# Ledger of designs, part 14: VH-VL binders against Probable pyruvoyl-dependent arginine decarboxylase (pdaD)

Target 1, 139 residues: Probable pyruvoyl-dependent arginine decarboxylase (pdaD), of Prosthecochloris aestuarii (b4s6j7)
Amino acid sequence: SIFPPQCERISVEEGLKSLSPGEITFAVMARNSTNEHGRLIASSIGVALPADESVYGYLSEHHPYGQTEEQSGEYAEDLAATMLATTLGIEFDPNKDWDEREGIYKMSGKIINSFNITQSAEGQNGLWTTVIACAVLLP
Key: E = the ipSAE of ESMFold2; O = the ipSAE of ESMFold2 at other seeds; V2 = 0.75 times the mean of E and O plus 0.25 times the DockQ between their complexes.

## First folded at step 3 (VH-VL)

Design e02 (from f10 with heavy chain K57S E99H L105V Y108F S110R; framework fv_felzartamab)
Fold by ESMFold2-Fast, scan of step 3:
Structure e02 (fold): chain C 139 residues (1-139), chain A 125 residues (1-125), chain B 107 residues (1-107)
Amino acid sequence: as target 1 above (139 residues)
Amino acid sequence: QVQLVESGGGLVQPGGSLRLSCAASGFTFSSYWMNWVRQAPGKGLEWVSGISGSGGSTYYADSVKGRFTISRDNSKNTLYLQMNSLRAEDTAVYYCARHSYYKIVTGFYRPFDYWGQGTLVTVSS
Amino acid sequence: DIELTQPPSVSVAPGQTARISCSGDKLGDKYVYWYQQKPGQAPVLVIYQDSKRPSGIPERFSGSNSGNTATLTISGTQAEDEADYYCQAWDSSTGVVFGGGTKLTVL
């Protein structure tokens, strides 16, 4: 399985405040293709974004390598995932048994679909965001 | 504008010690993994050491483990490399490099996206 | 424990296509990064995550990665592309791993 069998579901509404701090393992599965959803996720995890700037515009300033509209949308979702990890106090450890291509932390595609996530017609046109983070206490 | 400036290089005798510094500016220093990468005269790049944004995790190449210590002072936006028990084989230009390593976010993964100009360390009697 | 192997040198005439290989066990399962280093200068990232170009890197630079081999391709090679090129990957047991480097000579 590409996803842990046991996890605490974290939704945009719930945030991380219900989790006990400590040694945990989490997997983030998220899909975001709209500025509105990016701002909602950022707000839900306590990140202040400039009031008169789009999430895409803000992220483009923070990522100087050439960004497209598509990449900016990807970064809005990435911002939420990064802030979630930061709130949990987790730093990525490159020396643990980890492969970037495993996809467990990738935000979209078959990982999201493995949780039977359905989207509205608006969602099919990229007007959706779903963040599912699973935190599992280490045994 | 991201800038990394190394200092502290020089001539040192075998068995001696030297401390390198890297002054960072133009970004939120505490949010980034930082690395030291070296290059011996006429040779290729060799990763030396890495440190997490908080300083809580440190990693070393086998060739320097037990002799070098990486550290950082986030209040001063400065990365350090304490080099002890230096050997002739440690002679190299030492580069400070920023590494954005976020397994969750593809767009933020920019390993060694910014490098300093390097500082030369020569270990010779 | 992965080792990255590059040819020590590649020569091309101006305007020709240069191809620099980087080989390692199951390298296609990892992301590969490419750096350009000119004499007396710090390395510059030219390709990240196998095939993506940073802003400011000319369109003639491209990358691929499949199976055991990643390739940096420079189409219409210019004199200014003469440099040393290094591939890099991440391995959980060794950390950051660089290839030995390839000196690109433009005739």
Scores: ipSAE 0.006, ipTM 0.515, lowest interface PAE 11.1, mean pLDDT 66

Design e03 (framework fv_felzartamab)
Fold by ESMFold2-Fast, scan of step 3:
Structure e03 (fold): chain C 139 residues (1-139), chain A 124 residues (1-124), chain B 107 residues (1-107)
Amino acid sequence: as target 1 above (139 residues)
Amino acid sequence: QVQLVESGGGLVQPGGSLRLSCAASGFTFSSYWMNWVRQAPGKGLEWVSGISGSGGSTYYADSVKGRFTISRDNSKNTLYLQMNSLRAEDTAVYYCARGRYYKILTGYYAFDIWGQGTLVTVSS
Amino acid sequence: DIELTQPPSVSVAPGQTARISCSGDKLGDKYVYWYQQKPGQAPVLVIYQDSKRPSGIPERFSGSNSGNTATLTISGTQAEDEADYYCQAWDSSTGVVFGGGTKLTVL
């Protein structure tokens, strides 16, 4: 999936988040889109994880059924959507919010419509390797 | 209760082979990275090998590459270390240790649960 | 490759503060973990990610990490804290690296 233009140049605007105290942390990356007068027209919020054994290890912890590298990629999409929902304060169920026809998650009128497991991102200590999910929010 | 129990240690001659086992209980074994860490008598800790939850990824210390093989049987909740071409310097207590992620974006897991260890002595 | 250097021993009186150092090139750019090992026993994780305590570890244990040196601090040291302490970090080229260990004596 290709990120919308609003998601292409996300930068870190919030500190590190976690799914629960002492568990995995992730970066929140955000970008505001403004009109020619500087008024906010949309906000893009994404999450970033290393595309390495750290993601695989987390998914092995939380999805314990013989994951391969390829299966870890599938579960990373659900993880990314869960992290976005946590950031937005929205309840999310990956089994019910997935739209098979459009290949996207739908969350209470917001759409996680672009997953990019190969795009690299840079941030704290240069360790951000992948922007996995992005949501575009209207004011 | 989370528990790791090692077995299979013993006396072996240089050039010999030995297989260690680690029986896990009290947690979903297939969900965790598992590791072997050794300690020679009177010496410090040395990481030996690690394996992913699925068994798809394995890593080894340079000192054991080509001689040791880490594996797991998730249906039996058991971790293994096959040790070949043993040398006197491999004499150590071998610990089984679980890997737990606390902060994915800044590095790897910590060894949060350890077994009591099993002694391997390589001597003629 | 990073090498982690610890003092071989540290002595402290009961109730005093013990400080155990762990030094390595640019160690402050990495996360450091600390393990406690009592004679005949397996290691126990006492600090993860520089400064965080696992559940069950007493509040007197704390950690810090900056520049080239990480420090494990034990305030109000008690007799049961007598043990060997190991620092650990991850190196991108070699994997897991442990320090040589520090014997803490409480006299």
Scores: ipSAE 0.007, ipTM 0.539, lowest interface PAE 11.4, mean pLDDT 73

Design e04 (from f10 with heavy chain E99G S100T Y102R K103I L105V; framework fv_felzartamab)
Fold by ESMFold2-Fast, scan of step 3:
Formats: C-alpha cells, sequence, structure tokens
Structure e04 (fold): chain C 139 residues (1-139), chain A 125 residues (1-125), chain B 107 residues (1-107)
C-alpha cells in the first residue's frame, strides 16, 4: 500500500538521480488546458513509476507534450493505473481491466490530492516537473 | 457561455436514414469528448455514442452498433450522428452532450456537463 | 456488466431531506454522476465524481458512493427540486450506463 506519509515531493532535475533501487516514484505531468473563457488553466495528472533510468527514458520519449488534451489525459491515466497496479501487486491490462482502472485511478487521485498537486500552481505548465518518491509497502 | 444546438430531427420511415447535427459554441470544441444521449417518450436516458476531441476514438451502445456513425468537424464546431436502418425503437429526443466517460484526476472533465435542447426523431410508417 | 437500479419515485415534504439511491455491483469502485431533469427540459449535471458539485449547483445537493450504493442527498428540499433524477456510471461491458430514473415529488 502507498500512502502520503511514506512519500516525499522532489524536483525532476534531481529526482531520478537521487532515488534508491526499489523505490516507487509518482511523476506528475503538468498539462495546459483552456476553460470556457479561453483562459489557460494549468492542470496535472499523476503517474507512478519505478526508480529506473530506462523507465524515465521511455516516459520522456512518450511524453504527451504537444498532443491534444485528451491524448495527454489518456496517456497519464494509463501510466498512473499501470504503475500503481504494479506497485500494489495487481495484474492489470489497460485493454481489458477497465473496471479495476477506475478504482486504481481513484486511489491515485487520493495520493496526489494529499500533496495538493492538482490544485497547486507550482510546476503545472505542460511539462513533467514534479516527482513524488515513495517507500514501497506492497500488500 | 457554452451552447449546444441540435438539428436534423424529424419523421422518418422504418429502414430509413437521418443525420443529426449539433452546433457548439462558447468553448474549445476540439478539446472535449462529445456524446449523443437519447430519451424515448416517457422513458429514461440512454447513451448512444461518444467521440473523442480529435475524432480518433468512437464508442457506441450495443443497440446502435453497425447502424449509427458518430463524427465531428472541428473546423465547424459541429458534431454529427448518421443514423441508418432506423427502427421504431429509435424514436426518441436526441441530446448532444459535452463530456467524457473517462476518469480525469484533475476534475476538469466530466461526462455530460452541458446538454443541448434536444431534437425529436420519430420512426413511424 | 453493471445495471444501475434506482427507486422509481421518492416523496418528501418541503424543507425535509430527500435521499435517492443508485445501486450496482461494486459501484463504489466507479465514479457516479447525477443529473436533474425537469419536464420539457434537458438534463442538468448536479453531482460529478460521486460527491462534487458543479459551479451554480446549490450546496444542499450532495452525494456519496460506497460499496454497492451511491446516494444523492438533497437537504432542505424545495418545490423547485421536483424533477427526475438519473445516476450514471461507466462500465467496460456496456459503456455509459444510466439508472432508470427517480421521480422526486415535494408534497
Amino acid sequence: as target 1 above (139 residues)
Amino acid sequence: QVQLVESGGGLVQPGGSLRLSCAASGFTFSSYWMNWVRQAPGKGLEWVSGISGSGGKTYYADSVKGRFTISRDNSKNTLYLQMNSLRAEDTAVYYCARGTYRIIVTGYYSPFDYWGQGTLVTVSS
Amino acid sequence: DIELTQPPSVSVAPGQTARISCSGDKLGDKYVYWYQQKPGQAPVLVIYQDSKRPSGIPERFSGSNSGNTATLTISGTQAEDEADYYCQAWDSSTGVVFGGGTKLTVL
């Protein structure tokens, strides 16, 4: 199980370099959106990932920067659900386990909201700017 | 101010075809999933179809698969529903609705946050 | 596969609390949405993601969702709250699913 008291927020510039083997990180993608009045609203979507340079490389290459808002949302949603399911020891297939996905997503949202990331103005500009490092406490 | 205005409803014979349109204004149309939801006279709501902001993904209720096609023209801020092989059971008020069934942690997207006035489709001989 | 069950009608006296249930298998693992529909009008979203209110919806509207049952609660019910109420969730087997609707009567 992952809970906010076991996690800390760190900057992307030094985050992955400072992580220990076996730790789980929540990387937050900041995404720009437009409201009904045409004004930019920064928003963020949480993603959990293992502490591994190859995973970071993969995510950097497949980051949704410059894509539509729906594609950015789908990308972050798929990654958040997949990484959290892996951390919790749950077998999860994004193409088959849609019902379990909502539960995992709700859990992800609770963790992220505990850090005020979705309501924070800091680091929310369409980039991956925040990393949350958590101790792995699997069931 | 968000506005959704449906048109194209009318009387059509069983087996016929009809195309509904929904004109959107007051928001960035291409950024939102769009949906068709219908309601038969005196009955409840039934989701018909949904389309992603880019138009790259479409979803259909089992009752309309193979007969209805959802599409959009983002340059005209317009959503469409092409209805073929119409049946008496398709008689309903058809609503255009903005929003997604997808879960978004940010809370900025929700299914059906705005609805049009509806357009009546009557399938009768 | 999920089917959402609502009572067909609920009656409440003015100023009292109305509670409308929506039941489905493992519904607490899904987000639930609530819509209000008055005669001759399009539905209006009154609760999203179980318990959140859109801008412009009175604070007397609230929601909860746990186990197999989601509940829409209207405190201090007013005559203008007379309407049909629909719950909604998403399911992998069926897509978007609506409950059958509940007619709220303020007597």
Scores: ipSAE 0.029, ipTM 0.602, lowest interface PAE 6.0, mean pLDDT 71

Design e05 (framework fv_rolinsatamab)
Fold by ESMFold2-Fast, scan of step 3:
Structure e05 (fold): chain C 139 residues (1-139), chain A 125 residues (1-125), chain B 107 residues (1-107)
Amino acid sequence: as target 1 above (139 residues)
Amino acid sequence: EVQLVQSGAEVKKPGSSVKVSCKASGYTFTSYWMHWVRQAPGQGLEWIGIINPSGGKTNYAQKFKDRATLTVDKSTSTAYMELSSLRSEDTAVYYCARGSYYKILTGYYSPFDYWGQGTLVTVSS
Amino acid sequence: DIQMTQSPSSVSASVGDRVTITCKASQSISKYLNWYQQKPGKSPKLLIYAASSLQSGVPSRFSDSGSGTDFTLTISSLQPEDFATYFCQQSYSTPWTFGGGTKVEIK
């Protein structure tokens, strides 16, 4: 079995202030190690979603540690898209709903980009990161 | 047109190493993963490993972890598989095959949509 | 590792026949199963991915069904160009693993 990833207290970015009070939001944070020091960055902030063991198990199963910056971005996009689809209760048929799937990917990409997530490892294989997934309950 | 063109057949002695190349064309080399798979004569397909051409990150099947080395040369859009400590059981056709990056809503890993023509490696004394 | 068991190992069939190939995973792989066709002396060719999506250019006589652990590839009306070996593959978890193959031979 896959255990849930470690969840730490996360910093709430300005973008989350647009969410309605009482919502549970989903956030992904990545820790990038530079030399002897680590730094937390937000990889994505998706949708309001109750965090439970099945969600964390899913994230743990699908997270590729040690990926390039490009793959880390793709993973974060897929993660946000998956959380958004789950929150909306969308059922996917491989032979239809392609436009809806593309819409979800566009929306998840905008969510990721809206938080101005920029960090790269100079001369290395992209973001060597540990992804921490947490749910934040807004007041 | 997407093409993966592999190097020619090789005959090797037990204990030696072989390095097979796979030259990609017709697409952005760094946008897709490269898999390596082998097939012994009359047998099934066996996955060896995967490399991300963009960052060079690799993952190997446990059986091949200590003997296989996957690399890429981005300037020539070429992927390489080196297999060391060869024995007669390594006689097989070796393939490179293209796979996409993670797409959770469409599948965690895409299928191997394009394959090289294969390289026969014969290990004999 | 996830073991993929494919059956039958071979089947003799005539043009126009319905051919069914079965693939079983040792654990649930959801919908992440792919099917490949391999003709003698050639590399495998992708037919179906994600247990239901037909690859572009593949004839509609090829279809797949199943989810979880039990999967089936069906060729509704076998054509001369379909005589080949067919392999299933799980793409749910590393390492990728393949079934043993089913050789579809002319009767």
Scores: ipSAE 0.005, ipTM 0.519, lowest interface PAE 10.2, mean pLDDT 67

Design e06 (framework fv_benmelstobart)
Fold by ESMFold2-Fast, scan of step 3:
Structure e06 (fold): chain C 139 residues (1-139), chain A 124 residues (1-124), chain B 107 residues (1-107)
Amino acid sequence: as target 1 above (139 residues)
Amino acid sequence: QITLKESGPTLVKPTQTLTLTCTVSGGSISSYYWSWIRQPPGKALEWLGVIYYSGKTDYNAAFMSRLTITKDNSKNQVVLTMNNMDPVDTATYYCARGSYYKILTGYYSPFDYWGQGTLVTVSS
Amino acid sequence: DIQMTQSPSSLSASVGDRVTITCKASQGISKYLAWYQQKPGKAPKLLIYAASTLQSGVPDRFSGSGYGTDFTFTISSLQPEDIATYFCQQYDSYPWTFGQGTKLEIK
């Protein structure tokens, strides 16, 4: 098991402010909203995404592939689910587990660089695992 | 490429225990989830149970009192054990891989690879 | 348990026809529905998952749609190699359950 850093739900207004190094803001969206599956929308240090913003803009800036908005969002979701399953040793059903966690969250944690939402589990020293734990383990 | 193959007895007497082995090649059973599904001749598919990468299992309640699924990562094998076989258990038994997600696309699929199946007949 | 009911149980069609099969769930399953093709003596093959997502390598004449309790599977232009039994499966709730199958034959 792991203990995630301090995690809290925040307003959209707060989410649009600049974050200090060591903080990230992300959104988890309900399955029955515009997106059919719960998704993580995350920002690097210094970049805050509004509640309705997707990961597309951020990932298209940092990812080597020319990918659609849907593919970018699904890639982030897949990466998050993979990191959770691997680190916690828990069966994780992203089709169900994410849709109960909608909201905007702010988390104080280990920030490696401004590229922290685009690297694989092997390169992230647990940053993505912490984001996932906040969304799944804390309301 | 990934290949799944079921092996075990093809004939079982009533009240005996069935043991089937699914041998996976071209991929590791340390990832994904692995299920057993059966199909009586001419009938619909029936899900029996699943074992996750962690070794945790979930079973169809209709079978859970007599069903055990295990896996051995070093042998790359998934094993089904079902006690107290009855003629109504006559079916083709399949092992299948389920994929929750794919790293490059984030797409989910329930059973993307299947073994060829093995017919188990339960009779005297 | 969630019951899956397919309609029709059997269907005869000609090459080039549009073929439609439906699947009903006894309770809401969102988009957690898959479609499989099974030819005689062979294991099922995944064609569609998440109600409408085509599995890699599957021809685009196959499509799916639906949400909640009512789902549709369509072959836009039937080919001889499509003659098989088709099954739907819900994977929203345990136990995962399959429909009874629809046998597709050529006229």
Scores: ipSAE 0.000, ipTM 0.515, lowest interface PAE 14.0, mean pLDDT 69

Design e07 (framework fv_zilovertamab)
Fold by ESMFold2-Fast, scan of step 3:
Structure e07 (fold): chain C 139 residues (1-139), chain A 125 residues (1-125), chain B 107 residues (1-107)
Amino acid sequence: as target 1 above (139 residues)
Amino acid sequence: QVQLQESGPGLVKPSQTLSLTCTVSGYTFTRYYIHWVRQAPGQGLEWMGIINPSGGSTSYAQKFKDRLTISKDTSKNQVVLTMTNMDPVDTATYYCARGSYYKILTGYYRPFDYWGHGTLVTVSS
Amino acid sequence: DIVMTQTPLSLPVTPGEPASISCRASQSVSSYLAWYQQKPGQAPRLLIYDASNRATGIPPRFSGSGYGTDFTLTINNIESEDAAYYFCQQYNNWPYTFGEGTKVEIK
């Protein structure tokens, strides 16, 4: 199946939701790792998973090595949204597509029968993981 | 490079209104809260208030809420502190500082990672 | 509001000795605690964030530790240039709050 060019957005107040049969979820987990000098990490997975140490290790492979948030200018939410948009083939600029009212990134257009999930979870050593997901119904 | 810079009068008379401007550069203005912090000579840091530069929502320390207003000008990347009825006890160095925006909405906690250089305001006749 | 209490408020030290400053929060702030250094006539400078991470450019003699309500800033092998005020700050809860400050004086 072809992937849609846009994702719907929802409030950051909504958490991760259980997937229904027939849904495709693209989940991007991004972490601001204070144990590693505030480095930003993002990874795309096919389903949103609870944050744990193995997921953290996977996410670490996608962060800018040797950079802090201040040095890179990247934020984990921006990186996660960029990775999701890249995976879906969507043109996306985090500086233009941030919606302050909704507290989440807006991607242009609307995907029928879809939802965008954003959730943060504290890591085991006082670290935070941000999850951004976009789900669409299977054809 | 991230920069915060205060500007305003160095001297105000008792009962006058103080107006200080914080100009920011090197990052997206609407993504971080701006705090105002003051420090009386030889004293500790005193938090005054905060603004969300996107919507303009504000919160003030209880001590200041009857005479303090913080506002923004997004076109100039500026935050303005206005405080009425100044008295000599308000003599202090005033700082603006960048704080965590994402703490409220999503996931990231940041200390005051960048500060302005501070501006000394003397309240004297 | 979370109250931050620093001890001691004044700390005279001899060069080459270690110095430790404590900060106690009235309720848990997890690891969301920062330490700032302020020299006379200057803005505060971020030293430590998230309880134990050094900010960029901060010498390794500065270290932080703690979690929850009890935190410590340690300066190993103190140098004369470290004479300054030191402040803790919690950024876990709204509003953000500071400790009273500790004056580190070189004897």
Scores: ipSAE 0.000, ipTM 0.490, lowest interface PAE 12.3, mean pLDDT 66

Design e08 (framework fv_bebtelovimab; at its last look DockQ between E and O 0.03; V2 from the best seeds 0.00; counts 0 for: pae O 18.7 > 2, placed apart)
Fold by ESMFold2-Fast, scan of step 3:
Structure e08 (fold): chain C 139 residues (1-139), chain A 126 residues (1-126), chain B 109 residues (1-109)
Amino acid sequence: as target 1 above (139 residues)
Amino acid sequence: QITLKESGPTLVKPTQTLTLTCTFSGFSLSTRGVGVGWLRQPPGKALEWLALIYWDDDKRYSPSLKSRLTISKDTSKNQVVLKMTNIDPVDTATYYCAHSSYYKILTGYYSPFDYWGQGTLVTVSS
Amino acid sequence: QSALTQPASVSGSPGQSITISCTATSSDVGGYKYVSWYQQHPGKAPKLMIFEVSKRPSGISNRFSGSKSGNTASLTISGLQAEDEADYYCSSYTSSSVVFGGGTKLTVL
């Protein structure tokens, strides 16, 4: 997914304070659940921001089983940054590790930032466990 | 390259408002992803984060101090200003401003500061 | 009392390797990916040595490396040199703040 160039990053607390009755918001949500004991689950949203404010940024979602919080988050971040890099015509070797490609993306001067929002948990004895990662884009 | 310098009074009296200015060069606070923060260090003690302002005027404050702090920017002058009200002797510290080009959204406030001013010692006494 | 715990001091001899720990308390996440390390010489401003647990800013010697295991991040300095003698601070986040450890004084014997 993509997000408009005018969308800005704010805290949940500040965003909630600025909402008016009837206001429409855009949200990207990653959700995962399990009732299987010992199963690792995660939900991640990756975000990549272009240096050019008139260009769209990218969002990604990742809902893995069996990955750690770190693995899930890095995968989502890599996915968002790589989608943006492709859109911006940045040349890179897709066979290189994320750390090497991230350096290339940032050195291009076209991608200013990438990050992830992740929640993880472990399933417990047939009880439903749910994880949610959410990014809300306010106009 | 990137440089920052703090300025303001070096001696203030209790209950007054402390105003510190950070003047910088080598970057613009209109650039997406860029922020400038304020930190302090009392003599012989640990670093403490105070406030952070980003290119989009998003402002973050230390929870224990936020009722006393105001951070603002003047992008055309390359300046960031911190105001701290109701100053107390315990606020005696070296105050630093610092650059961050790593604006990360988490369920938290992560900011690595890659370039720092030299710091300005502010002594609070009567 | 602090969200991040560091030992007050550590020491080593030239050429040795030393490690400084930074442990997040159970009340703070500390971030699996979001730990920074700063070096501070007396009378000087802090210098960023490591960010995102293990990444080095340009110009930082590869003698400095970062890692993490569980809720503990570590800064390792290999080939210890006299100029490494300084205070070292770890930093991370909570939901409402940028947080710093109490600092570790490194003495080069």
Scores: ipSAE 0.005, ipTM 0.558, lowest interface PAE 11.9, mean pLDDT 79
Fold by ESMFold2 at other seeds, look of step 4:
Structure e08 (fold): chain C 139 residues (1-139), chain A 126 residues (1-126), chain B 109 residues (1-109)
Amino acid sequence: as target 1 above (139 residues)
Amino acid sequence: QITLKESGPTLVKPTQTLTLTCTFSGFSLSTRGVGVGWLRQPPGKALEWLALIYWDDDKRYSPSLKSRLTISKDTSKNQVVLKMTNIDPVDTATYYCAHSSYYKILTGYYSPFDYWGQGTLVTVSS
Amino acid sequence: QSALTQPASVSGSPGQSITISCTATSSDVGGYKYVSWYQQHPGKAPKLMIFEVSKRPSGISNRFSGSKSGNTASLTISGLQAEDEADYYCSSYTSSSVVFGGGTKLTVL
């Protein structure tokens, strides 16, 4: 997924103050569930922000089983940043680790930032457990 | 490509206000994520960070020097200005301005400086 | 007292590998994912060699590598050459500041 130019991250508190009653907003959600006792689950949204004000940013979704919060978030972030890097024509070796590729993207001067939004949990007692990560795009 | 150049007085007297200007090209401080910092290095001593200003006018100052420092920008002139009040001989140093395009929103403070000016030596007389 | 401690000097022979350490002395220093290394030759401005512990900017030789263990980051220079003789600084952050180590003078014998 892509999102419009000139977006920046804001806090939930700031975002809520910016919303007017009756507005339609766009949201991206990642959702994951388990009923298996002890099963790690996560839901992540990755975000990559371009430096150029005329360029769209990228969003990704990832909802793995058996990954830690950190692993899930990094994977989603990697996906969003790599999609943006490919669109921008940034040279990189796809076989290198995320740490190396992230460095290339950020020092290129074309990708300002990347981050993730992740929620995680561990399943209990055969009950269904669901985790959701959400990003809302303000007009 | 990206260049920065420091300008200002090379010799100042104690108690004066030091004004340093960073004039840069190859980038704009209106570009999201971009910042310019000031650092100094006394002769034969380690690097010391002074201040940082971002594209959105967010400003950061060394805690020990905050009461003496003011950083500002003029994006239309591609300039960043640092003022340091009540100058003392211990402030003798080479002063650098430097570019950062890396901004990790969650930390807010990690700024690897990827392009530096040549530096300007400011000597404070006794 | 800097929040980051480096040895004052280190030396090595051409062709060998050397390491320079950078140890946080305070729990207020951010996670050691966010460490940078700078090289500075006499009379010149510093040059960014490594950021985020182990990432190399474009144009930096792969002879320079970074790593961490616990509260200590390390810069490793393999295949040591005369031109590597310089001062090296690590940098990170605290809750209120960008911080630099005291610097390490590398001598190539």
Scores: ipSAE 0.000, ipTM 0.566, lowest interface PAE 13.3, mean pLDDT 83
Fold by ESMFold2, look of step 4:
Structure e08 (fold): chain C 139 residues (1-139), chain A 126 residues (1-126), chain B 109 residues (1-109)
Amino acid sequence: as target 1 above (139 residues)
Amino acid sequence: QITLKESGPTLVKPTQTLTLTCTFSGFSLSTRGVGVGWLRQPPGKALEWLALIYWDDDKRYSPSLKSRLTISKDTSKNQVVLKMTNIDPVDTATYYCAHSSYYKILTGYYSPFDYWGQGTLVTVSS
Amino acid sequence: QSALTQPASVSGSPGQSITISCTATSSDVGGYKYVSWYQQHPGKAPKLMIFEVSKRPSGISNRFSGSKSGNTASLTISGLQAEDEADYYCSSYTSSSVVFGGGTKLTVL
């Protein structure tokens, strides 16, 4: 999904104050569930944002089994950056085009910032365990 | 406690098929993100990766040896088997199996091997 | 042989710091975020010392640290001890394979 130009991240609390009855908005959600004992699950939203706020970014969703919170979040960020590059027609490798010193991607020389929203859990037999990560886009 | 142990013949003749079994405990290959790999080391030489199999039956092989290798698993027996065809004296080495606990990354499989068997020396007669 | 190049040997005196390098020689190597290091004493199985460039598994001394710059990863051992004398291998991946460096013999003088 596209992250609109000029859009900024805000807290959940601040976002909830902005919603009113009858208003329609968009959401990106990752959901994962298990009832298996010991099954590691996660849900992540990855976000890739060009430093140039006039250019769109990208949101990814990822809901793996067998990944830690850190692994799931990192995968989701890499996925968001890769999909952004694909929509822009740019060659990109998230592992090689990463600048460790600055903690950013470089995409044909452009700076791309990233973050993720991740929830994880381990399943228990006889009990459904669900994890959700969500990003809501407000006008 | 994760443990792995290699077993198989210690002396083989050229042209035979070498079959090595990795028997493990303390983990299951049905667990998502888990894999077992095979590596070898000729006496006095560098470590060489051979093959890798994951819980979902994804398999990876060393490009230079791919035509000679087959990896398989039996999850119920906690075993991974490597077969290498057309054995030659240059294949004399200590063979290791090793556990990997990391899931696939976006562009491939990062496989740090965190637990290793003790290794088994396989000597190929001249 | 490998797409990862390590020096054949390095040496240092007890108490010193030493660094072992690992340089990608092929563009297919994806080692920028994902590099691991293994220590191997003679006659023993390799032991994972560092993964994901700089992370230490549980039980690994903080004398061992990892870093990278460009296409070169480095393992640094501070406070060098006799027990650190071993062979050290770096490892990463390509789209189709796991790759290992040729190994570096560390001699503690």
Scores: ipSAE 0.193, ipTM 0.722, lowest interface PAE 5.0, mean pLDDT 87
ESMFold2 (binder alone), look of step 4: mean pLDDT 89; pTM 0.929
ESMFold2, look of step 6: ipSAE 0.000; ipTM 0.593
ESMFold2 (binder alone), look of step 6: mean pLDDT 88; pTM 0.924
ESMFold2 at other seeds, look of step 6: ipSAE 0.000; ipTM 0.497

